# Designs tried in a protein design chat: miniprotein binders against Peptidase M20 domain-containing protein C757.05c. Part 5

Target 1, 375 residues: Peptidase M20 domain-containing protein C757.05c, of Schizosaccharomyces pombe (o74916)
Amino acid sequence: GPLNFGYLSWGQHSILEQDSVQLISHQSLLPAGDNLISLHKSLVEIESLGGNEVNVSDFLKSYLESKGLTVELQRVSSNPTVRDNVYAYLGSQRNTKVVLTSHIDTVNPFLPYYIEGDKIHGRGSCDAKSSVAAQIFAMLELMSEGKVQEGDLSLLFVVGEEIDGIGMKTVANKLNADWEVAIFGEPTENKLGVGHKGNFRFDVYAHGKACHSGYPQEGFSAIEFLLRQCVKLMDTDLPKSKLLGPSTINIGTIEGGAAANILAAEAKAEVFIRVAEDIETIRDIAEDLFDTEHSEIKVIQYSPPQYLDYDIPGMDTVVLAYATDIPYLSDRKMKIYLFGPGSIREAHGPNEYVTFSQLFEGLNGYKRMVMYNLR

## First folded at step 24 (miniprotein)

Design fa3 (from u5n with Y14R R22Q)
Fold by ESMFold2, last read:
Structure fa3 (fold): chain B 375 residues (1-375), chain A 89 residues (1-89)
Amino acid sequence: as target 1 above (375 residues)
Amino acid sequence: DEVEITVTYNGETRTYYFENPQKSIYFILILLRRIARRGAKEVTITVTSEDPEALERLAEEIKEALEKLGYKSVEITVEGNKVTITAKE
């Protein structure tokens, strides 16, 4: 849209003073005041690596209150650091028809904000502070246009999505707010996510009895047992989803043993299955193979595949290769959408960015999705 | 796409798709074991495949599994590229 210009001075509104004039030089050529780009910049410049989100939560509280919203900070943790979810709405009605939600933590490491051509770089510039900024401005613009009033729309920004999901888990259990529709923000290239595969991660600990390798009848090899069971798993075809694609199996690490001439007393594997269909039967397979008198499993992550709503006319769709916080709300009676600026291909990497066009298209997409669901 | 398997018990129907019929047997056996442990009186499995050897082998493996699980009557009905296995207590 149109560029907005303003004036800057050191605590003064005039440029008639020498010091004020000197400070106005190149700073006065940037968009002044409050807009989508300046909000996005502020968010990206605030370091919010997972576990250290307090500064971005405090910023959002102050910012959203300055826009006339009621803001609640939901304490998720105080130790070792304060970690607050941010819930914002108009007036006093905490339950709203639609909630726009995303996460405010980022992956490691921090990357500084900078602009190069049409790209806005920085850690979180795409995942997911682009969604956060676009969602906020979707609400603010709809409010100013008179299209949203008390009870219609809220904003929910959570901590910890990239590491442990504790923010959205705390929302699900303790926020005590109800919605008919949730619109989750993640990088989908401004397309409606139709779903994502589930995650089944587990460790296997195999146990044997050490002995000299020349007399194997006196022992039991943990490594040999674990290898045989892992091959059985890898040789098992898991169901695929017409919508989400195939399940995948990854034996990420395998280790064990003490020396070449000694049968291994211990072995361990770390397994990650991307689940397209029927996580319960896949878990039964893992237990059948690895929960035995020679081994046990420790489940690290167990989240079913998620199917989403994508019924908004004229919007393109995409299948996601990554999981989200959505499963924490999936047992509620509500519509759940996934949509946001930028590409997952650029997220998490060393060259993360979002483009100006993607941000503005995302803003308009969120406005469209909100209005569709308020009709 | 290489094999479609539909399982029906207690009025519930679920459809699975597998790329490799020979490698899918273990998944199916574990699923049937859970269904039997939950006390299903009748289980119907429909296997659809354009590979006649896969169809025949899967049908026999499923029949054997159902018999081992204690179903007294296991019938196979063949219709084109589809085999229906019905097991009753």
Scores: ipSAE 0.701, ipTM 0.939, lowest interface PAE 0.8, mean pLDDT 88
Fold by ESMFold2, look of step 24:
Structure fa3 (fold): chain B 375 residues (1-375), chain A 89 residues (1-89)
Amino acid sequence: as target 1 above (375 residues)
Amino acid sequence: DEVEITVTYNGETRTYYFENPQKSIYFILILLRRIARRGAKEVTITVTSEDPEALERLAEEIKEALEKLGYKSVEITVEGNKVTITAKE
């Protein structure tokens, strides 16, 4: 049926086992015991809206210690609430070749856990507690299979990704652990993220001199100037990236003028460019067109494209439409991957879910990525 | 891709891909202006396209821009679908 889990197997044949079977039958197809699905359920049921992560951090410390891992809580803040990142590894070697990392906060509002068909619903069920659960079980299974030793692999779970990024900022500045490879967990439909386009957002304010439209030589139209410059921008082909796709230009709003028979004294446009390559030259173009005696530019956002590693054979890739905590670690000399279960399209919405198969595929994907990088 | 443009100066190389060669010239001119402002003594631009009219047009526009920027020696070399423009002060 719809329940296609490798963890649903034969049980013990005792009175307690008979009670466990009966409880499972009353709870539909939810598997019993300590497994990927039960860990995911526990994580989703713990409310961890951004700024209120203490309970999920404490749960993870206890859970991971019970699996034989050394766990450090990294204090991010104490006021108004305690917020701790969770760093876990084997033995005493804090530096590892590979780190699996994701965030443990969720967006607002909290949504209760429930299962409907093949979907596991709840706030954070996809973004990003699916990645958290899958990463943990990837490590636990690799440990059990004897494929991971001290110094090979660590787990890093951070607070605040959805609101302020303070968790990963604190890691970058204060954790003092080194890695050669970081595998970030976010909803990528179990595909390797290749990166995302940059964002260049700016406002243009054009200035003219009002006069009657019958005598335009006595004035200067702010609207006409702005329209001409915007057309020049839109008619400029910007570079594309073979991996990220084309740069795009959007004139999101345009306004100005007082009346049909008066040359416009003022005009404004709001411009958003999705940058595939060379944000510096694109900014030079914007300044050449709009930083003039007739206009000025106000930069709202200026972030270059982000590129990631995706060199794992046989795995599908995807271009991301969203930002992550990755930039806080981008200056380090290491490989950086992005991969995780589920789709971002519904991750922040009222019907957030991940499917059972996506969760297990994610687990297997993380194991594959870790083993590739430990070879 | 309708055109690939590789720019080399000061020992560094950067490659650009454009869908519309005619509409890409403004970007290239602005890029070259920045390179000249950085004091590059030699600039090499390689244009690759399967459209020979686009190659010729871009090469001439790039040569004219480099001359206006003050490069005294601008040489064009053609090899199949590739044109190399080398500018020296």
Scores: ipSAE 0.720, ipTM 0.942, lowest interface PAE 0.6, mean pLDDT 88
Fold by OpenDDE base, last read:
Structure fa3 (fold): chain B 375 residues (1-375), chain A 89 residues (1-89)
Amino acid sequence: as target 1 above (375 residues)
Amino acid sequence: DEVEITVTYNGETRTYYFENPQKSIYFILILLRRIARRGAKEVTITVTSEDPEALERLAEEIKEALEKLGYKSVEITVEGNKVTITAKE
């Protein structure tokens, strides 16, 4: 008789254990009430891409007025959108000994606010709404402690730092407020910036004559020219700053030519020099190398190195390699500090964040800096 | 070997630090060209290095550069690890 091999129907145990990872709405972890973290959240949740800062400036005006501050909106532009700097102080004295200043615009794209463990994510969470929130709370706490009075401290939040510095340029030219000390808020890992390297960014366009590579004497290679000039640049020892360290040269892009058997008629490089010392001579080197019969230079960015104040005892210091709005106020005879929570390495990135600890350390840092300069 | 170069002209003094004396020559030449274009009638350059060969080479290159830029009187003074070049129109 035929052996009936009973096919054991392995039961489809649908392990549809949907582990509903309950997104524990991290709303419960935020301290209840109006505090540094809630303010920072409110700022980060408001989209404020460069050129569209109206919602954050309006929020700041209303918020700071609710805290008993006098708030001025300085109109930077009205078209296509309203762009306002925010200037806030106690009472009627627009001139203050110290100003805490940062920018309220952010780079593109907007990133939503969320918390991941000790990290607060979102566009501007680090650059620079962390500084904005910490500066505000530094003022509010110092006020509540009776440590600042009318004429001691103001807040200045500017638009368009990430674009062209139009906010701070408008302050420099039109706000008509004086300060003895300015404390700029940028991500410095809660260290005092001793200075920042200058930025010299330029594009090089090299021009040649195409010919067959077997007869190179009948042409001129734009690529060969560009390479030789770039090597000459890279082999130039630029002066080192004792404070800022070395200048660094990056040939960031290189393109050109048509084929291996043809001399290149065209070549391009994008160059970025982080300047420690004497940007004027470095520009002259670039012009000597690249403003020639066979090449042209296009300057994209020119910002000299800045030296900053860092005379506050017991605060760590750092050398920075990025530009700020500081140059627009550097002609004023005042102390200039650069300090803020978070790392510039996380700024502009897809995972931009600041930690809770960095925010509170930033707050305490600003309080310390203000009190040191009010004594 | 770090080289210190101090340049004085038109009442301004600047000090530069270089890690490679040989590779610094091009920067110095470009700087001197700017100084000359600014109409500096007198230029004083002081080179300080622990390498005597680097000092001699830099001093000669600086002298030749200043002469090519039209300075008629170029004097070199050596004081230990320090060479001073003074140029006058």
Scores: ipSAE 0.641, ipTM 0.920, lowest interface PAE 0.6, mean pLDDT 90
Fold by OpenDDE base, last read:
Structure fa3 (fold): chain B 375 residues (1-375), chain A 89 residues (1-89)
Amino acid sequence: as target 1 above (375 residues)
Amino acid sequence: DEVEITVTYNGETRTYYFENPQKSIYFILILLRRIARRGAKEVTITVTSEDPEALERLAEEIKEALEKLGYKSVEITVEGNKVTITAKE
């Protein structure tokens, strides 16, 4: 009789219980009362996705008024939701020598606040509610120390930086306040930004004529055209900035065609250039290559490179590869600094964080920068 | 070798730095086309390179580009590692 080899049922090894990482609710380690860490927590716990910032602006108004500041809500939009910039100063002098500014909107999705060792996690914990909290406490400490008076320092928190810069555009056009110095808060690892590269993003649509691949002379491949033009772009040496480094070209997407035996009637690429120098000429290159008989270009983003002030002795400097709200105020005759706690590499990620040490270093950095410019 | 290109037109001067002189030609041509479209009556371009062959090639290509753009007088002056091209309408 056939030996019935009993299939040994491989026992379901019990998936080891996920060690409940006891989120040691270090709630007990948060300093009691109103401090930098508690303010930062309050800001991070308020969901403020771009386009829905009302709760954080209302919180900031109430908080800053409780500190004896004059607070203006600048209406950016009212429908579908209220969107307000927050402008705060001492007394009645709306014009101040220095402004500390950052954005209060965040990218999607919202992430809950939690602490992991020295890391404070949550959406906006790094980008940019760390800067917002540190800027507020820089002003409050300098006020308590008697180092700032009416007309010396203001706070400006804007909406929609992560989307289209509508908050700062509204400041530029309508706030009617003047400053000698603006200090922008973004994650710079507590280093002075020497500048940031510009953004040139565009889509290319190539058009061809389909035919049988055995008779390519009867058609025109949109894919072949697009590939050849993309190679020409990538093989172009763009001018290097001594300060910002090289421009970088990314062909981020490529799509097109129907089958291997058919010449492609349609093709598309999405291109992103981080611009170190001369965005106008780079745009003209893109138009020369891609605005043709066989293709069209759609500009998605156009923001020139920015050069910043970094003249503060004993602070480290950094080159940044991302855009900010700075271009919207660049027409003003003022000094512009970029500084803030945390790393942009952790921004927008699922594990976004700032450390306690970075947050306090950021506070001290802002105080130093303000005092240097008030001297 | 890094190539330095200084362009002067309409009272403005700008300097560019390129890592590959051969691959920079297309950028320079597009720049010159813009300058011409802006109605620059006089353009001065200075190329500085430690590679004499790259310097010569760039100078010739810039000259030809300016001539094609309608500049009638294009003069080249060579001073060591520096070539100056002056174009006039």
Scores: ipSAE 0.641, ipTM 0.920, lowest interface PAE 0.6, mean pLDDT 90

Design fa3 (from u5n with Y14R R22Q)
Fold by OpenDDE base, fold request of step 25:
Formats: C-alpha cells, structure tokens, sequence
Structure fa3 (fold): chain B 375 residues (1-375), chain A 89 residues (1-89)
C-alpha cells in the first residue's frame, strides 16, 4: 500500500508583526515661539516655485520689518506675477561690509512640510530655505549680541535661481549696493565651497539618409555618425583642475532611427559636461565634433567654473559639482563664499530634507563667517 | 602618468594637467587652432612628463600641428623630463 507520507503542513504562522510604526507625531517637538525652526517651517510651508515667489517675499518683508530692519523690495518682474528680491539692512546704510544671500524660489513640484525623526522634509527645506532661515537668524543673533552695527551686515534674498538667475542678474545690474564680502547660501553640507564646476549642456542632432540596411552605400546612418562622434568626445582627455578635480562627460540621452533594416535618417543625443577647466576649448571641441555637414548642436547651458574664497580657519572645505548665482556677481571686487546646511544630493529629489542639527550648525557657521569678515 | 602642459602666447600663460597624454592630443590641437585664429605670432608650449615616449610623441604631434597652422619656425628643446616647443610665424 502507498505510504501516505503525511505532509505535515507546517502552519505558516505569518507573524504579521504589524510593526506599528508609531508615527510619533513629532509635531510637538517644534519649539514654541519665534525661532530658527519656526521661521524655517514658515518659509517651507509657503509655496515659492520659480516664477511665483510673491508670497514668500511679502512674508520676508513683513517678518524682517518686525525685527527692526529696513527692507527693500527690488522688482524683478510684474507680469504675470510680481517677483521681488528682498534686501534688508540696519538703519539707512545700504552698503554693508558683508551680505548674506540666498534664493527663495524652489524647483517643481511643491512638497509639503513634515518631520521624520531628525529630518525636516518639504520643497525648499534644504534648497535653499534652510540657508535663508539660518542667515536671518545669524543676523538677528549677532544684532542681539551687539556684534553687528549699521553698515556691517545685510540680507539679500533673490528669486529665480532655479530657472535663469534673473533675480541675481537684477541685483548685479540694478540694486546699486556695494559689499566687501558676499556669503552665498546653498546646500554644502555646512562646508566652505572652494569652487564649483562649470556647466556645458548641449543637444546634438545628426542627419543622415535612410536606405535598406543591405545596401548601406546608398545611405548614411545618422546613428553611426552620432555614435562615432560621441566616442571621440568620451575618449578625449579633458584637463583636470587641481582644485575642482576632473571634467565629466555624460551622454544623457540617445535616440534615433526607425528599424533595424533601415539606416537611420535622424538621431539625437543630450550631452552634459561638468567643466573643471577651460570651458572655451571644450565648447570648441563640441563644435568641431558636432557642428558638421551631418550634425548640429544646440547649447542649452553655458556657465564657466567658479573659484571661491575659503580662507576661514577651522572650517571644512568642499568641491561642488553644481552651478549657482555666483557668476552674476563675479565681476565685482569682493570676497565670495559659498556655505549652507543640507546636501545638494537631496535638494531636487522627492525626499528633500534638512536635519535640525544641520540648521543650527548652519546658523553657527554663518555667524562665524560674518564675524571673521568683520574683524 | 600625469602630463603638465604650459602654453604661453600673447603674454598669457596657462597650465593644463592631463591623466592620459595620448587622449589629450585632441584637446591640445583644438586649443592650438584657437590660438592661431587669435593671431598669436609666437607660441611656447612646455610639456612635462616622466614618460619619455609620451614626451616625444606629444612634442612631435604639437610640432606637426603648429606647422599645419602656418608657423614657419618650430623649434624643440629637450631638458630632462621637459620639452619646450617654440613656434614663430
């Protein structure tokens, strides 16, 4: 008789340990009253997507005036919406030794404010309303300590950094204020930026002649041409900077053709070069490779590498791989620093955050930088 | 094997650092074309490398490039790990 091996059904006790993630509503941990965290929250909760910054500029004007500052709204645009830079200082002296500056616009989409453990989430929580809040409190604390007087320090908050830099361009051309030192606020992990790589972004369009793949001599493949020229670009050793490191080439997209049995009539690539050294020669390489009988280039972005001041003892330094508004003020004879709480790696992501500790470290960093430059 | 290239023209001096000498030649050629188009009457290029074969190759490629760009006098001087190329119209 067949041995009925009784399959002992081991009862899969799926212990659904409902790890009740106690959503500890850390809402109760926000300090009561007017402080760095409450200001940062107020800024992050105001939607300020590029081109729609009016609510945050109006908030900042009212807030800074309530603190006894003189506040100017510099009109950047009036249509379709009002866009104002915010410039604030003590008393009547518009020229100051130091300016703390950052941007108040954010990338799309808006993300709501919330707290997760030690992380403060929301659009602009890191880029760059963390810097804005920390810069404001640096000024306010230094004022309360009697360390800043009229003519020592100002605040400058600009619109449209994330788009085209129109806010800072308007400052450069029209604000008519002088500074000895500018301290830019961007996510640098609370380190001094030694510089940032330049951006050279361009699209390549290659043009060919379609034919049957069995008779390739009757056509010209746009794909083959584009691939060969892209390989030449990628095989070019670009000069490295001792300070900024290597240039990097990314062929970000490639598209074209119709079918495997047809030579491609059209192909496209999108290219992004992070430039450490000599953007002019790198552009000339791109033009030599891609401005041809069979191809054209469209420049999307062209910004040279920027070198910064980082002479403050006992502060860590960092090399940055992103552009800022700094190039728009580069023609001015002043020191330029770049510093702020949070990481740029999180800034444009769906999980953008800054930590409570990073905000307070950022505040202390700005105070240190101001005091170093006022000595 | 890092290569240092110093270029002097019109009273300006610029130094470049490359990790691959053989792959750097295209950048150098494009740079030289730009220098020539700017009407530089005299160009001095100094190549420094610990690889003698890389030095010789780069020096010859640079010389040929300058000759093709219309420079009539191209002189090469070798001093240890340093090669100096001087081109005049």
Amino acid sequence: as target 1 above (375 residues)
Amino acid sequence: DEVEITVTYNGETRTYYFENPQKSIYFILILLRRIARRGAKEVTITVTSEDPEALERLAEEIKEALEKLGYKSVEITVEGNKVTITAKE
Scores: ipSAE 0.641, ipTM 0.921, lowest interface PAE 0.6, mean pLDDT 90
Fold by OpenDDE base, fold request of step 25:
Formats: C-alpha cells, sequence, structure tokens
Structure fa3 (fold): chain B 375 residues (1-375), chain A 89 residues (1-89)
C-alpha cells in the first residue's frame, strides 16, 4: 500500500498583526485657547526658511501687539523678500535689563506640524521656534504676575541665523538698544550653555597638471598634493580648551581626478574644524597648508569659540559643539546666557521634534533666568 | 602627557594645552609667525611638561623658530619641568 507521507501541516504562524499604532489624534488634549502650545503650533505652521521669514515676523508683530507690547520691525533686507527682525518691549523704554532672544528662520526643507505621542514635530519645532514660543510666554506670564515692568524685559527675534547671521549683525550695528543681560534661545536640552565651540569651515581647491600615470614626472597630481596637506592638518595637535574640550577636524568631502591612469588636474576637499581655542592661529594653519602655488582656500564659515555666563544656582550646565548668533553681540558689556528646549541632535533632522515637557520646562527655565537677573 | 604652553607678548598672556607635544610644534610655529607679524618686540614662552625629552625638543624648536623670525637674543632657562624662552629683537 502507498506510504501516505502525512504532509506535516506547517502551523500557520499567525502573522503578528502589525499593531497599527493608532495615531491617537492627540488634537483633543491640547488646551483650548491661546497658550504656549497653540503659539508654538502657529509659529511652526508658518514656513520661515532662511531668506523668507516675512510671514513669521508679521505674525509675531500682530501677536505681540495683541498682548499689549510695543513692537518694532527692524528691516534687514527687502530684496528678494522683506526680512525683518522683531523687537518687542513694554511701553516706550527700548533699553531693558534683560532681553530674551532667538531666531525665527529655519533650515531647509519645510516639514509639516504634527503630534506623535509626547513629541511635537515640524521644521523649527525644536530649532528654534520652541525657544521663541517659550520666551514669549515667559514674558507674558511674568507680566501677568506683576514681576516685570517697563524697562525690565524685551524680546528680540532675528532672521537669518541659519545662513549668515545677518539678522543679529543688523541688531549689533543698527538697533541701538542696550541690555545688561541677553538670554539666547537654542536647543540646549534645557541646560545652561557654558560655551560653544567655534566653526571654521573651508573649501580647498587643489590644482595640478594631468599626464599619463606611467610618466608622473610630466605632471602634478592635485589629489596627491591635497591628501598630503590634509594629512599634515590631521596630524596637527590643536590646543584644547579646559572648558570646551578638544578641537575636531573633519575632512567632510574629497573629490577630483578623471581616471586611475591619469594624474589628477583638479581636486577639492570640504573641511570643518570645530574650534575649542585660538581660531586665528587655526586659520593661519589652513592658509599655510592650502593657500599655495598648487591650491586655494575658500572660507565658508568663520566663528570663534564663545564662553558664556552660567552663574544661575541649581541649573544644569552643558558644553555645546555648535555656533550661534552670540559672537555678533559679544563685544557688548553684558551677561550672555544660552538656554532652550529640545536637542540640537534633532534640530536639522528629518524628524525634528520637541516634547511637551521640554517646552514647558523651557518656559519655566526662561522665567527663572529672567527673575534671577532682575533681582 | 599634557603640555602647557604659556605665551606672553605685547602685554597679553595666553595659555595653550596640547595632548601631543610633537604634533603641537606646527601650531606653535604658526603662532610664533603671527606674533612676529604683529611686531612683538619681546616674546616669552613657557613650556611645562612632565616629559623632559619633549620639553627639550619643544624648547629647541621654539628657539630656532624665533631666531628664524629675526629675534637676535633668545635665552632659555630650565627649572625642573618648566622651560622659559625669552626672545628680544
Amino acid sequence: as target 1 above (375 residues)
Amino acid sequence: DEVEITVTYNGETRTYYFENPQKSIYFILILLRRIARRGAKEVTITVTSEDPEALERLAEEIKEALEKLGYKSVEITVEGNKVTITAKE
């Protein structure tokens, strides 16, 4: 009789139903009315890419005027679009003891506002419209509490931080307002910045002479030259800061040449140095290495390391690895703090977010910092 | 071993910290060129290191660099783990 090979029915492994993460539309949990969360939403929903900030500056003017503030729009540029800084204060006293300041421009691309659990997503939700919203509500709450009066506190929101700092440069040169304390809003995980490393970004262009690789004496390799100079840079011990830590060198890009059997006529590298100490000497090193008969250097970004005030008892501190608009006001005799909700690690990412808790902690942080400096 | 370098010129003093004394020489040379270009008539450099060989090498390289930059009087004083180099035009 035929051996009935019993087909072992492989048990239907139940495909674990992908738990449809019910996007619980947490829309129902937002407090009704005008509050920190609704302001933050309004700011994030307005596209304000660097160079196109007009809609957010106009919104802020109207919003802050509706709160009883005097608002000045400082024209930074008018071509191709209007770009205005926003300066707001109580009454007629343009000089205030404390200024809360942040930027209202964002990096590309725009990302839409949405909520995911405890996270508020969108471009600028973290960098830096979280700081802007928290700073505004810090002022509004302190006003309602009777803790600030005319001449105590102002708000300054600038354009173009993410590009070239033209907003804050225009403040430095033309706003003609004085402060004893400036509190800058950037993502610091709600910690006081003790300082930030400087940025030295530059492009290197090496020039050679192409020839057949079998006769290298007839040419000059731009690639070989560039590589040897990059090795010299990477082998240079740069001075460390006791506060900011080491300087770091990144050869971020390298390109050039035509083929393996040809000496490269052209090569390029993009270099980024996070500067802990003495940016001037580091630039001179880059010029000595790369401004030669065979190469040129193009400086893309040059911002020195910044040391900050952090003398507020019971606030945690942090060292930051990125530059801000602070250097444009560093010539002024004032205290400078850096503080804000969210993490810089998320700031320029495709999933940029701030949490509800971080945003409220940021608000409370700014209130604390203002009150400490008004005493 | 960490090397500390203190540079005094034109009434300003700066202190630098390096992790690798051999790899710091190029930075120091570039710094000295900058100082000379600024017209410093007198430069005092103090090197502190627990490595006596590193200390000697740095002192010699700094002296040679200052002489090449046009300083006519370069004096070296050694005190334990500290070398002081004074250069004058």
Scores: ipSAE 0.649, ipTM 0.924, lowest interface PAE 0.5, mean pLDDT 90
Fold by ESMFold2, fold request of step 25:
Structure fa3 (fold): chain B 375 residues (1-375), chain A 89 residues (1-89)
Amino acid sequence: as target 1 above (375 residues)
Amino acid sequence: DEVEITVTYNGETRTYYFENPQKSIYFILILLRRIARRGAKEVTITVTSEDPEALERLAEEIKEALEKLGYKSVEITVEGNKVTITAKE
């Protein structure tokens, strides 16, 4: 709407007049028609909570086809709901040198779209519909500038990243498209992610023989065995990474025994190692310590550290504290980047937002990254 | 305090960084055991540290481990803050 200044003869302004002017001014920053901001708004206004992505997938199919792209919907599941990944490219060449990719699901709960000041609020406004919108417009602008041709660039939008990663898992196994470079969108404050530590989580089950504690030679204490092996693990220095920092060991829980006067017949520990380097040798250590005649190990999670490409001149870098879908493609021979608008600090929370400047700079960042990799 | 360990076998090279050299030996021994089980005929380990006692201790432990793993020729060479251990079957 119009500017609402109430001028007084002595220059006094009311708080309502100042707030009205600010809101009106920021509403006028949202251009009309089909542009980056209007696409972002459309995406954010479509509820796509994890498991309920069909409407955003259908919107993207229609939108991208209207821009002259070939669009494939990849069915990920149909029960209880239809969930489709979206793959788009120029012409008929499905294999492209570069793919821009992000996810189209959001965490719970849905939050309505609104603009306040320089902030665009809403569920997914930052994570990751800002990346989706910026990636789409990066492709559209490069097409209109004549800088990309059939076979150069594709778009890949997946479901389920915030829940189970089933979207990217299905891509890895069944899409059958080849790329030399993948650029993943997540909120990195428009910095190149250098990587994140791996996760090695396992349970240890120790077994003993109960007897009265006054005659320990008649039994074997599961607790004493487990404690000694856990201390040896904790006293082992694990490798660190110059990029990712140190590996860490956490004995998260420990339990066992029946009573103070009885040697423990059973004991259990839950162990979580944040892995900076060489998860294979760390697993060998765990097996050496805990896969014995007195104990066994059950692996719960085994994901290596992820290192990323960050070789684009002039772009700042960041070490990530969060996981992504990237590991599902990490066994391919290609460059993998991570980059996107907004801060993870604001994502997932009750006040999620991205700023206008972050969104536009993200667009320019994606264009730069694409052109760097097409050279 | 930090130690750098580079391991080369079968044309592959891998570099590790440890914060506590004294507590790193168990990791190194388990790594060497796996390398030997994979049939490496020659392995070269380079230890780099500003702590000469750490260099000496690690070199001795690594040499003893390689001999126990069945390598018949284990040679140590020292050059400044760097020790190279070469083991051959």
Scores: ipSAE 0.705, ipTM 0.940, lowest interface PAE 0.7, mean pLDDT 88
Fold by OpenDDE base, fold request of step 25:
Structure fa3 (fold): chain B 375 residues (1-375), chain A 89 residues (1-89)
Amino acid sequence: as target 1 above (375 residues)
Amino acid sequence: DEVEITVTYNGETRTYYFENPQKSIYFILILLRRIARRGAKEVTITVTSEDPEALERLAEEIKEALEKLGYKSVEITVEGNKVTITAKE
């Protein structure tokens, strides 16, 4: 007879051990006073949407002066509102070995500051006022520890990163300060950026002549032309970066034609290339394929790849897929690092946040990076 | 097999890495057209591959491309898994 293997009902030992993880509300451990969290809160509570950064620039000037720093406001624009970059250093030496830099503008809309468990919410809580606060405290702690002196370290906070980079463009062209190392603050999950892929986005419009599909010699299919040119693009081996990986081609949209029995008079595709290497040659390929008798190309976005320094032992690294203000300083002979607390995936969302731990890890990261580059 | 291509012109050197040497030809041709349009009087291209057939094909295609672009002197040197092509106006 078949041995009825009795399914031993493993008893639901509901050990609801309510380990009361005492969520020690980080609020109770924060000293009443001027600290990283209170500075971060003050920055996030000040609305600084792109084009309206004056209140945060003025706050930063006053705050950093109260800490004994020399502070310069670099005027970017005056109309319709005053827009100032903030440059701060010790004493009178405007040139420093290291600069810690981030942006103080935020995307739309403004979101109010609030705490949910270990998460600090609000617009700019992650992108990039977390980096701003952590960079400031990195400088202040290193100063108090006697590890930095005049000429070692400066702070640079720019406006308009989220719009057109006008803040950093104004630095590049007019600030007349030199650095050996720049450390950019963006949400990198506290990892060193090895670089970011470039963006080449373009639309293709193909033009043909409609005719009856039984007599194709009397017309020209815009769809057939577009498809064949897209296949040539996709079949092109683009150079791989050892640091950034491969270039990737996405034909994101395709449209055209009127009916199955008619040759298509018109067709369109939207193309996006994530560029690992040589965006100029990739553009020339797109122009060779799509700027023809039967087609036109419209460039929507053109941003080259950036290669970054990541030579700091024992820090994790990451490849990034978003643009920064780094291209505006890339012509300078200096080391460029990218590092900051929080995730870029949360940065432009309705629930933007940074954690308390990420913010403190960011502070320690910046201190480590500064001290490595001062050796 | 990964192919390494180093291009030197106008005092600049760039190195490219390709996973498919046959599918890389179009990129190389477009690159060479740009180099020629920039008025490069001398171009040096080094191809490194562990596939001798791929190496030979790439060298021939590059040579023909440079000749079509108007370079009058194109010299090829083969050293093991490395081919160097030097073109002069």
Scores: ipSAE 0.641, ipTM 0.920, lowest interface PAE 0.6, mean pLDDT 90

